# VHH binders against Short-chain dehydrogenase TIC 32, chloroplastic (TIC32): the designs that were tried, part 22

Target 1, 322 residues: Short-chain dehydrogenase TIC 32, chloroplastic (TIC32), of Arabidopsis thaliana (Mouse-ear cress) (a2rvm0)
Amino acid sequence: MWFFGSKGASGFSSRSTAEEVTHGVDGTGLTAIVTGASSGIGVETARVLSLRGVHVVMAVRNTDSGAKVKEDIVKQVPGAKLDVMELDLSSMQSVRKFASEYKSTGLPLNLLINNAGIMACPFMLSKDNIELQFATNHLGHFLLTKLLLDTMKSTSRESKREGRIVNLSSEAHRFSYPEGVRFDKINDKSSYSSMRAYGQSKLCNVLHANELTKQLKEDGVNITANSLHPGAIMTNLGRYFNPYLAVAVGAVAKYILKSVPQGAATTCYVALNPQVAGVSGEYFQDSNIAKPLPLVKDTELAKKVWDFSTKLTDSQSGESSS
Key: E = the ipSAE of ESMFold2; O = the ipSAE of OpenDDE; V2 = 0.75 times the mean of E and O plus 0.25 times the DockQ between their complexes.

## First folded at step 10 (VHH; framework vhh_5c3l_4)

Design z4 (from x2 with L103F; at its last look DockQ between E and O 0.08; V2 from the best seeds 0.00; counts 0 for: pae E 12.1 > 2, placed apart)
Fold by OpenDDE, look of step 10:
Structure z4 (fold): chain B 322 residues (1-322), chain A 124 residues (1-124)
Amino acid sequence: as target 1 above (322 residues)
Amino acid sequence: QVQLQESGGGLVQPGGSLRLSCAASGFTFSDYGMSWVRQAPGKGLEVVSDISGSGGSTYYADSVKGRFTISRDNAKNTLYLQMNSLKPEDTAVYYCARESYDFFTGDTEYFDYRGPGTQVTVSS
């Protein structure tokens, strides 16, 4: 229903912008981390959150790029409070360092926007010897979330405000491997499919949010966890296409692709809009609750992904899984 | 197998020029944006310049604008960086890197392949 610009139950559509879906929202007093805030919809997310009064920590791979983006945002949004911190999601060490440094600042954490990601790259291992898409898109965010969760819990309790975790997934989660998640073949080069591996990583983003929702409820904390599809974004797509493909994409892009402001809308909706208050474990698209792949409702699979991810992250820290 | 190999680095005096080349193989070169990145001693990785697959779009860091020129020859599967008016601050290992892109999020922060690098030293 939302694919053609029609408004959903939220009152918003695929054409809604991040500013529109956050209109009237006061984010003053909130602190957010946005991964991948130096490019794409991450920039727009950081800008709009700042526009609404949120203190935004830009977690970026390149801090120089982040600093430039920060300057631009500050020019656009007078009084914006932004920090830039280094984060390479493909490195558990970097994730741990970031988390440690963040905690050392004493900053509260109300919003965690797991936004950064890579797509459909050839088979490659991360610094931790894990398939790069799985490592970056899922495991990095998994570890980040895990490490910062206590900070979020404390913040929520002290501020008496709802915390929100937002995992950027994708409709590509529907295009994972037939098995769903190939736990024993994450690093299998011989059977690697770039697109399916991407789908798998994005599937794990949804499952991560769902399992986290369950745990958060069990813990009785006022924090929600949701996943979303931002939509196909126009940003610099031509960079990665040959001239013929670029023309072809350009010809249909206006029908399929979102602008950057539109692309950031669902993220900002889930992060700040009061309509989402108390909503957890849902998959959003076009600023509306959408139906994900039925597989994501498999609680056993979600748990298995959680356990598997825990094992992988623990093994790198030298911490014996007690 | 995807391969990137940089060449053309060396020692130059301030104000001098170098031309870096990156030979690419194992993939359709024109389908990918390419970047030059550098790492100076004790500093993090910095994006110097990038160019789209078609060559129609380029980016330059502020520190190198007007001095460096990125180009590519898709027929030769080669990326270039013309470096003029070199400064001591340009001293670094220079890498060519293939850009990765998240089609759905627009994230361009990551590279999926990088060459071994070539040393550029600017010193009097």
Scores: ipSAE 0.016, ipTM 0.320, lowest interface PAE 7.4, mean pLDDT 88
Fold by ESMFold2, look of step 10:
Structure z4 (fold): chain B 322 residues (1-322), chain A 124 residues (1-124)
Amino acid sequence: as target 1 above (322 residues)
Amino acid sequence: QVQLQESGGGLVQPGGSLRLSCAASGFTFSDYGMSWVRQAPGKGLEVVSDISGSGGSTYYADSVKGRFTISRDNAKNTLYLQMNSLKPEDTAVYYCARESYDFFTGDTEYFDYRGPGTQVTVSS
């Protein structure tokens, strides 16, 4: 079904764009954070949310590039409400600073879009001495969500509007290490596989949304948490290895790969579409509920990853809620 | 529109040196890790070296360790590969590539963009 763009139960397909899946949705009065909003799918996500009236805070590593993206979006969407704030997800200090600054603004928070990610080829450690893909893709978002959750709870309670946490994962979550998550071997260089470490980090993003769902339901809080795969995104393939091959691949790729507007569709669908109201703990693809690796339903694993992540973020700062 | 353009390739004798450059545009260069990838005639792709967005972390394939140095100038949006003590087996087309944040197309895609490449030939 991926290849032919057939509509799913939602009425949308792999070919649907972010604008199409949010058509007619009024996001006025909502405030969102989008991580990684200065490039790729993150730009389109920020653009379409702002087009629907959402006040978007672009959480970006480089604020100069974020400011340029903001200017471009405002030209397209006059009256868009966009802010740019610095966030380096590979640094726990940066995440804590971002959260503290966000809280000091007094802004509400309805939508948290955990979009940023990296796929690093070699073994590297973050400033916090944690394998870089795990640190950036999972722990940075884990800590950010933890630090902003009270703001989201207050916002949902006072506004009577559903909060939504959206974790971008990948189909690569299926290709983690054989043990699923390498707790005591996260930093083991000798057994490091760059693609399995990527898959591990994306598996953790699904598990994080599922454990959040459990805890938020236990707390009786009107906030949902879901994960998704945005799809394989068609880029400027004309710069691939061979100009003649790139032309042939480009002609075929449009039937398999998504454009950027199509790649942002599932994120915007989960973030804004009324069809997703009350839906939590699900994995989405092509703007429809999809089946993830069965391992993500293991509640003991999800809790273990949560506890492990809590200890790692506590050991680096000493300022965490207990 | 993301663009990557390699330069600095050429013909060199064994033991010689070359410096490759890659000019980047259309994206925030400092936000991305970058790689040099090579393809010898009739061979598959080999990741030669990688560098983080800040330049603080690097990786080298065993075949080039001690001979090649990757660097970047984020103010000039340029990636470099200094190649010393060149050997005939280093003969290949060399590509600079941007590391993908979330790009995945089967088992073959680490990167979302690559340049057209520059030829390096090492022969007597």
Scores: ipSAE 0.000, ipTM 0.159, lowest interface PAE 12.1, mean pLDDT 83
ESMFold2 (binder alone), look of step 10: mean pLDDT 83; pTM 0.834

Design z5 (from x2 with F104Y; at its last look DockQ between E and O 0.04; V2 from the best seeds 0.00; counts 0 for: pae O 8.4 > 2, placed apart)
Fold by OpenDDE, look of step 10:
Structure z5 (fold): chain B 322 residues (1-322), chain A 124 residues (1-124)
Amino acid sequence: as target 1 above (322 residues)
Amino acid sequence: QVQLQESGGGLVQPGGSLRLSCAASGFTFSDYGMSWVRQAPGKGLEVVSDISGSGGSTYYADSVKGRFTISRDNAKNTLYLQMNSLKPEDTAVYYCARESYDLYTGDTEYFDYRGPGTQVTVSS
């Protein structure tokens, strides 16, 4: 819909930056977790949230890398409050440890930005023997969200402020396997497609947000859950283009590719912009509500993904599924 | 070597029809989502329609919904766009584009390859 150039109903476009979509917003008093805040749009997300006064906990695999990024952000944003905590989304143990440590800090939690992810890697199993993209992109965030949800509920009630869960998905959700989610073949190496597996994991991010929306409404809590596509970011695109296309791409690349600030815009919009207040269960692109695959509206599928994910996470903790 | 080549463009009157084709080579066609994008004079690129690798999922821009149909034949490595009820505002260069990703950083990339394009002109 808003893939290139034009402003949507929000007044923003694919060219809007994270700073622009959060201009005038006061995030003072808010605390956010940002997964994958040591690289890419995660860094920009952390920076801009900090710029708006949000206390940001950077959940990263490499805490040394995170610390360096924190230092850079603090130089750019005087007075920024940032913490670095270790999180490996591919390990349920790491997710549980992170959640426990976070709770031990006593910090509130207003914003959960599920931003981290891997893409189109060869078939590999996680530490928990789950296909790595599914484990990292979906299951890790699923478990993290589940473990921190009570903290978010408490925070929302006490602060009388809306909580927001933001799942970074992708247009790649359209590129999942033909059957949508292969529950019985998550770990099937013989039929594995790196791109479709990525799409499947991103599809689950949308379905997760949708099912969570339903549950949050049922629980009567003031928390929203949304998913989004950040856009195509100008990072290493050149490696994919052959030399013959390079010249042709130069003229049109500006319409397709986002800068890192532009890439973080939709995330920051959904996280902080008052226009999104009360909006839940939507898929965003270019800082506007977009239409995902119709499949993501399948409530039965969303429920199945929820139940399947619950089973997988419970089996690793030794906890009985309630 | 990855190659995309569009064909089927031309001049047509309002209300007319065209069928665009895109011949793909140099990669496993069925593994990739494909898109039709267009660029009108003085405007930026616009995604017109896309289709998943298997063909099971499709998207249409609101401006073309109900008039255009995207399809693919994976056995022939060919992408199609049936364009009916054409309007002057559909005048543009139409490109076939392969959807892709940053395989290393996790960043999404809309396209990594695009054809040279085919001109579609709708005029009375």
Scores: ipSAE 0.009, ipTM 0.258, lowest interface PAE 8.4, mean pLDDT 88
Fold by ESMFold2, look of step 10:
Structure z5 (fold): chain B 322 residues (1-322), chain A 124 residues (1-124)
Amino acid sequence: as target 1 above (322 residues)
Amino acid sequence: QVQLQESGGGLVQPGGSLRLSCAASGFTFSDYGMSWVRQAPGKGLEVVSDISGSGGSTYYADSVKGRFTISRDNAKNTLYLQMNSLKPEDTAVYYCARESYDLYTGDTEYFDYRGPGTQVTVSS
């Protein structure tokens, strides 16, 4: 987080907007999926990508809400190419249905923006009987990425354009449980901490991008995978209190919080800016490479999370609820 | 100290109707989207319907579309679910849930609080 908005090596700062970091970039011919595109910075991400000529598929849980957002974007960007498709990341069935329907369209896929998230909820299980933040923030995106990866590979090869997978994490990844990831205690209600479970899910988003980087490099494909912290979004802060940001409530909140256009900047920078060509396995903040928690460099942990996630996404087809 | 309290459940014959209510307190109700989710015996949670904070946008699961209607009264801090043409498959505990807010993305598509639930049983 940059409290004073200083510019980094990219030439951009915490105050830069999504339009500024993509200025002059021609995205014509690219196709993107943006999850969580009906609210927050997902809307601005979809708007700016479409402003740059990208064909955006808005993957949203509420398609009526998505349709209204699409209508608003088209008013701002005449000729924008937008589709709305239903996706509930907390449901593996929904993720599989989305991927199947996407493939049936024959659309290419250059950019996968894993943006959606849930924060600090009380203990709840998904319909697949997995703790809700882990299921929604990490497993849903893990499965989505896995199911669409072959489409991304063929698109990159045929178009000769770099594919990009962008995982939204958070500085909260630093505040996971002490053991990092609770493989045997994901569903343990008695020791559940809503903020540590959020941090755990966001740590897994960084580890996922890092393991993807390793595997994609071994496969020799032109696809990068990166993670990022978007910054905290300026809004009615009284609506939500976060203990790590509680001190920002005072008169200085505007120096810590971002507007929505500023909050979408790092996502759009990583997704589209030519400065990011060939960059993979990095963690971004304020449209610059940033230093994550050292634990994310543990390749054994990243592989363990990958294998654990594979097991969970393979095993849920017939499981009874509990 | 968000509080959500469901009411209006009960036993109903197939083809019958029920109206669920959810009283909300401890937050500015109109700032939040709300949802009805249900859990049938031995099953996980299913999102039945949701509604935006203003009431202008709604969503219905395929399993209930055309039979259920979500609404809200922001002056009374109350969420409603009108359930018509009820089927045995609708038997579940129904929960009122509040749309989450992710401070980092502004995402509001998922849920952060729910009430204790109200039982709906559709049986002869």
Scores: ipSAE 0.240, ipTM 0.622, lowest interface PAE 4.0, mean pLDDT 87
ESMFold2 (binder alone), look of step 10: mean pLDDT 83; pTM 0.837

## First folded at step 12 (VHH; framework vhh_5c3l_4)

Design k1 (from z3 with S100Q; at its last look DockQ between E and O 0.06; V2 from the best seeds 0.00; counts 0 for: pae E 8.7 > 2, placed apart)
Fold by OpenDDE, look of step 12:
Structure k1 (fold): chain B 322 residues (1-322), chain A 124 residues (1-124)
Amino acid sequence: as target 1 above (322 residues)
Amino acid sequence: QVQLQESGGGLVQPGGSLRLSCAASGFTFSDYGMSWVRQAPGKGLEVVSDISGSGGSTYYADSVKGRFTISRDNAKNTLYLQMNSLKPEDTAVYYCAREQYDIFTGDTDYFDYRGPGTQVTVSS
């Protein structure tokens, strides 16, 4: 519907920029974590959130890159409050360290933007011996969210402001393995498909948000969890010629290529726009509620992903599943 | 399997030059952007330079711009880093890294493979 630049129910379209969808929004007093804030739409997300007065913690793998981006944003946005902290989502140890360090700062947490990710790489295992896309795109964010959730709850209660968890998924979630999530073959190299594995990880991002929504509701906390498709980002595609990228490009060829500001629009919309207040468990595209794969509405699957992810993260810490 | 192996590191005096090489195997070398990254003592990983698969696009960190030159020979599956006018602050372990890219989120900070690294020491 929005692929042609038409405005959706939100009043925004695929052409809307992150600044446009947050125009007039005052984020003063809010604190956000943005993973992957050193590149791509993560940079724009951090910039626009800062522009709106949000204190942004840039969770990045390369802190030097993050520092440079911070410097640039500060030049563009006078008075911007930005911090750079190290986070490697492919390492549970790194995630735990980040969470611990963050908590030690005493900072509130209003917005958690799970933005970072990798795409369609060859089969390889993370530092925790988990398929890298699953580990990075899903488990890392899963664990991060889990570890920071109490901070978000406390912040929400104390500030009396709605907390928001935003999972960057993708339309690629539609291209997961036929069974949806391959719980028993997560590390199976012989049957590995780079694109399907990517889709699987992105599917899990949606399911994660949905399960969170359920749990947050049950807990009676004023926090929402949503997922989104940012769109295909206009970038120097000629920089990379690997066959996996070629397949990915083919898979999204029907979508409008977005600039970085346009690519960050849906994220910023879901994160800050008052129209999204109280909305949870939805999948967004072009700054509008969209219909994800019907499979994501399977509450049993969502629970299974949750339990599976919990088991994997607990096993790494040496903790017994409670 | 994917393999990356750096060479050419060593001890050099300030103002000196080194040429690093990275031998790649186990994948179609020309299909991937490649980076040189370095880690100095007590510092995080820094991207020094990168080059596109075709070699048509390059990037340099401000700290090395004008002094370092990245290149590649796709026929030889080799990445190079010519380092001139070396400074003590260039002292680090230098790694060859294969770049990862996500078209939905843009460039990522992730490398999927990295070599064991080669030590570069600039000292009088």
Scores: ipSAE 0.028, ipTM 0.481, lowest interface PAE 3.5, mean pLDDT 89
Fold by ESMFold2, look of step 12:
Structure k1 (fold): chain B 322 residues (1-322), chain A 124 residues (1-124)
Amino acid sequence: as target 1 above (322 residues)
Amino acid sequence: QVQLQESGGGLVQPGGSLRLSCAASGFTFSDYGMSWVRQAPGKGLEVVSDISGSGGSTYYADSVKGRFTISRDNAKNTLYLQMNSLKPEDTAVYYCAREQYDIFTGDTDYFDYRGPGTQVTVSS
């Protein structure tokens, strides 16, 4: 069998699984939020974190599907500690409600896994009148992180364990609009490209982690922020209507695409592996530090995205109370 | 029933041209972005081009920029890829793909439907 992808400096490769990259790691006493934990690599992320003793809060839009996933995980992992909480990242009101409810539980927060997202949708506006991919993939996570950061700071001090913020990006961040981030045209339907808007949102996730790294260092807190590309994942290859051809395509694709356990590996590596201790502001691929688009090192752009996102999230505060 | 069917592949000499077509049915074609994706033997999937639902925005991978042109005819529910100045490195199966999205699930797939593909071979 021909294997694509050799081991990198970490000792792991594109073929490594989430269980392999966390082998021997004791996550007991850690609490994590995983957004989008009801399907795909989000489920595997939640499963493997819980396998390592982490208390996982599954932040999901559909709590019925989340409850079913929780049930399946607890059958697989004796002693798993899982909670399901509702979160609609496309709605700032939902994000604020989630954060308030999370704080009311008194739960600590060590790991914030900003995993959820939508990819390449038709042009749509969120309830907050913001283009849906930007609103969901970037702005929802930006606000969530902002609202929970004090909880993470308190937890890192009390537990004496490094807090970790993990932003899922994509190689598509390289294929954003020519201007990088089109601040003045976020909502412009006439020039909307679903793939470029996806890339833009994922570029913002890298920039967010980089600016957050700067601010956390200035604050002297023991919290790191990193971004990653999980890889192209085999989750929807069977939708072709010729079932014999769909099976054949799936068999060939496994040498090029990751399985779900392989797709969750980089996330779990960054979240838990001791090799990542003290590493912040980096972009990961295949459980190794990788080279992102050079534009993400532009500190002026990162600050501009931060300030733009702050204005958008602050402008919604309190306006829809009735 | 989403259906995508590519055509127009074949054998060409280096420097030659081909035009690929993709007939779409079973969904509102103009509401979706579409992509051409290729896979060389033993290689991963590469998005070579995409186009917005309206046709107003296009993207090209660096490897094909200036040589390939994506277009669509929403009245005929057809996606096109004009491929000029073909190189041996362009040899691949080319797929027409509908762009996918999947909200709040952590699914990172780029596409939810692809056609069976059409072979393009560039050799002397």
Scores: ipSAE 0.012, ipTM 0.280, lowest interface PAE 8.7, mean pLDDT 84
ESMFold2 (binder alone), look of step 12: mean pLDDT 83; pTM 0.842

Design k2 (from z3 with S100L; at its last look DockQ between E and O 0.22; V2 from the best seeds 0.00; counts 0 for: pae E 8.1 > 2, SAP .671 > .668, placed apart)
Fold by ESMFold2, look of step 12:
Structure k2 (fold): chain B 322 residues (1-322), chain A 124 residues (1-124)
Amino acid sequence: as target 1 above (322 residues)
Amino acid sequence: QVQLQESGGGLVQPGGSLRLSCAASGFTFSDYGMSWVRQAPGKGLEVVSDISGSGGSTYYADSVKGRFTISRDNAKNTLYLQMNSLKPEDTAVYYCARELYDIFTGDTDYFDYRGPGTQVTVSS
């Protein structure tokens, strides 16, 4: 629970930080990709993974901002291994370019942290003509995971180390459209709801992890896939219009909202903590297994979202035939 | 209330230049990264360039690198886009956009508000 900070079965709580949930863990020899690593909890995720010896590839839209974040982390963590690579998750071309460049480096891949996201924007279409929240939060990560999965399989087999795919979702997944996923109305501006479209995209992130779990277990590979809610982050209250309301919310919000180190904790716990070994297809909150919306257990829906996403990302199949 | 208003668009021949401006109000301008985003008729949105709140970090799409320069004046609450060596492919409505804030991740790499846009047409 947000308010009480009580420990769960893991021994951690909503108040635990990313450093606390990874205390004593040696990540040396692991390589991770963290999307959205130039702002928010993505920065703290990258910092803490690197603190534990993980080689982190920061996949960011703005590489200048990424470079500045890398410089700051290196000052805090001597010997941190960080790379910055350009990735715009709203563009399938950018995702394909990133994956191709990553594979050309020959780097292994143990941990794929699908962290980046956007929330509740006005109706907009991506460069690929797909509603922007669905394109960015779900399809970009779906395609990225698909393109890098063989690298992860090879890494887990050769190293005998468990691979981990971590999908950031949100409790807002509960607030999707009434039909769950609007396959035929993804781009329908007239009925668009910014908050429900966000919830839909995050519901798809849970369904993606669950379907991936099923397929990876059927294929006998040592890779897990989990989803999580990071909590609401207490930053930049200047977005509120009323200055007295912003101050009042800030004074009380420390009991409800998480700091950035606390917001990155569940991600780092799932990515790196030995307690999560062998755990797949689960939804986490506050560094503990939590209850998602029951709809995410619908295996037919998960497969339908997978097939729909495959069709949308294969819209460039003609290029593969050239 | 957040308000963004673009200006400076128009008709220009290939190889020409334009300078776009965006007046911002209703928020602390220097706290937010800003983007220029464009949309050609019948096409989706393309992020052309963005700039950090301080102005110290920039990004440019491959299609405009070396030709466009983003800048901001935090004292005037104004965002700029200098567009040189314009091509017919640059024809679009250009929007000034403020970075989105995702309260669950703190992610600010995308946008949540935009202006009504300004038309840029590059044609002989």
Scores: ipSAE 0.013, ipTM 0.421, lowest interface PAE 8.1, mean pLDDT 86
Fold by OpenDDE, look of step 12:
Structure k2 (fold): chain B 322 residues (1-322), chain A 124 residues (1-124)
Amino acid sequence: as target 1 above (322 residues)
Amino acid sequence: QVQLQESGGGLVQPGGSLRLSCAASGFTFSDYGMSWVRQAPGKGLEVVSDISGSGGSTYYADSVKGRFTISRDNAKNTLYLQMNSLKPEDTAVYYCARELYDIFTGDTDYFDYRGPGTQVTVSS
């Protein structure tokens, strides 16, 4: 619907940039965490949020890279307030450490941008012995969100401003395993498909946002949770000749390749644009509400993913699931 | 199994040169972008340079641009880093790393494998 530069209901299109979709927005007083803010659209997201006056905490795996990006953004955006903190989403320990450190700062949290991710890697286990894509793309963000949710609730209540959780998913969520989510085979190497595993992880990002929406509503808190497809980013695709990447490129060939500013547009739209106020549990594309796989509307599946993820994260901490 | 092994590190005087090598095995070498990353004492991991699977695209950190040259021989499953005009600030453990990439986010923050590293010390 929003392909070929056509504008959707939001007034924006696949060609819209992050600056355009946030034009006129004042983010002063807001604090955001952006995972993966040292590369790709995470950098642009951090830049544009900063441009709009948001205090951005860059959650990055490599703090030196993050520091360089911060320096660059500060040069571009005078007065930008940025922090760099270490976060390895593939490690629950790292996630817990980040969350603890963040809380210790006393900073509010208005926006949580779950942006970081990996794609279509060979079968590999994370530091927690979990399939790496599932661990990094979903479980890490799941745990991060869980640990920071009370901070977001407090912030929202105290500031009387809407909190927003933004999960970077992908159209690849449509290409999960036939089962949707293979709860019993997350670590099954013999039946592992790199692309389907990626799809599965991205599917879980959508389901996570949907379940959060349900819970947040039940809790009566002024926080929204949404997922999105950023688009295929116009990057140096020749950088990587991984056959799985080639398949992924083929799978998204029907989509318009976006620049980094365009790629960050939907994220920034969902994060800051007032048109999205009160909207929760939606899947966005090209800065418009889009239709995800019908499977994501399965509330039982969403709950099952939630419970499964809870169990996995609790088991790592040595805590009993309550 | 995937294996990466760095070599060529050592002690060198400022202004000197070293050539690092990384022997790769257990995967189709040409299918992956490769990076040299380094960790100096008390510092985090820094990407020094990377090269595409075919070798047609390269990246260099500003700190090493003009001094370092990354290359690869896919027939030999070997990654190289020619380091010229070395400086004391180049002192670090250097790692060869296999890259992961997400085309939807452009995220390059992750590696799935890296070698044990080779020490490079630049000192008078």
Scores: ipSAE 0.323, ipTM 0.686, lowest interface PAE 1.6, mean pLDDT 90
ESMFold2 (binder alone), look of step 12: mean pLDDT 84; pTM 0.853

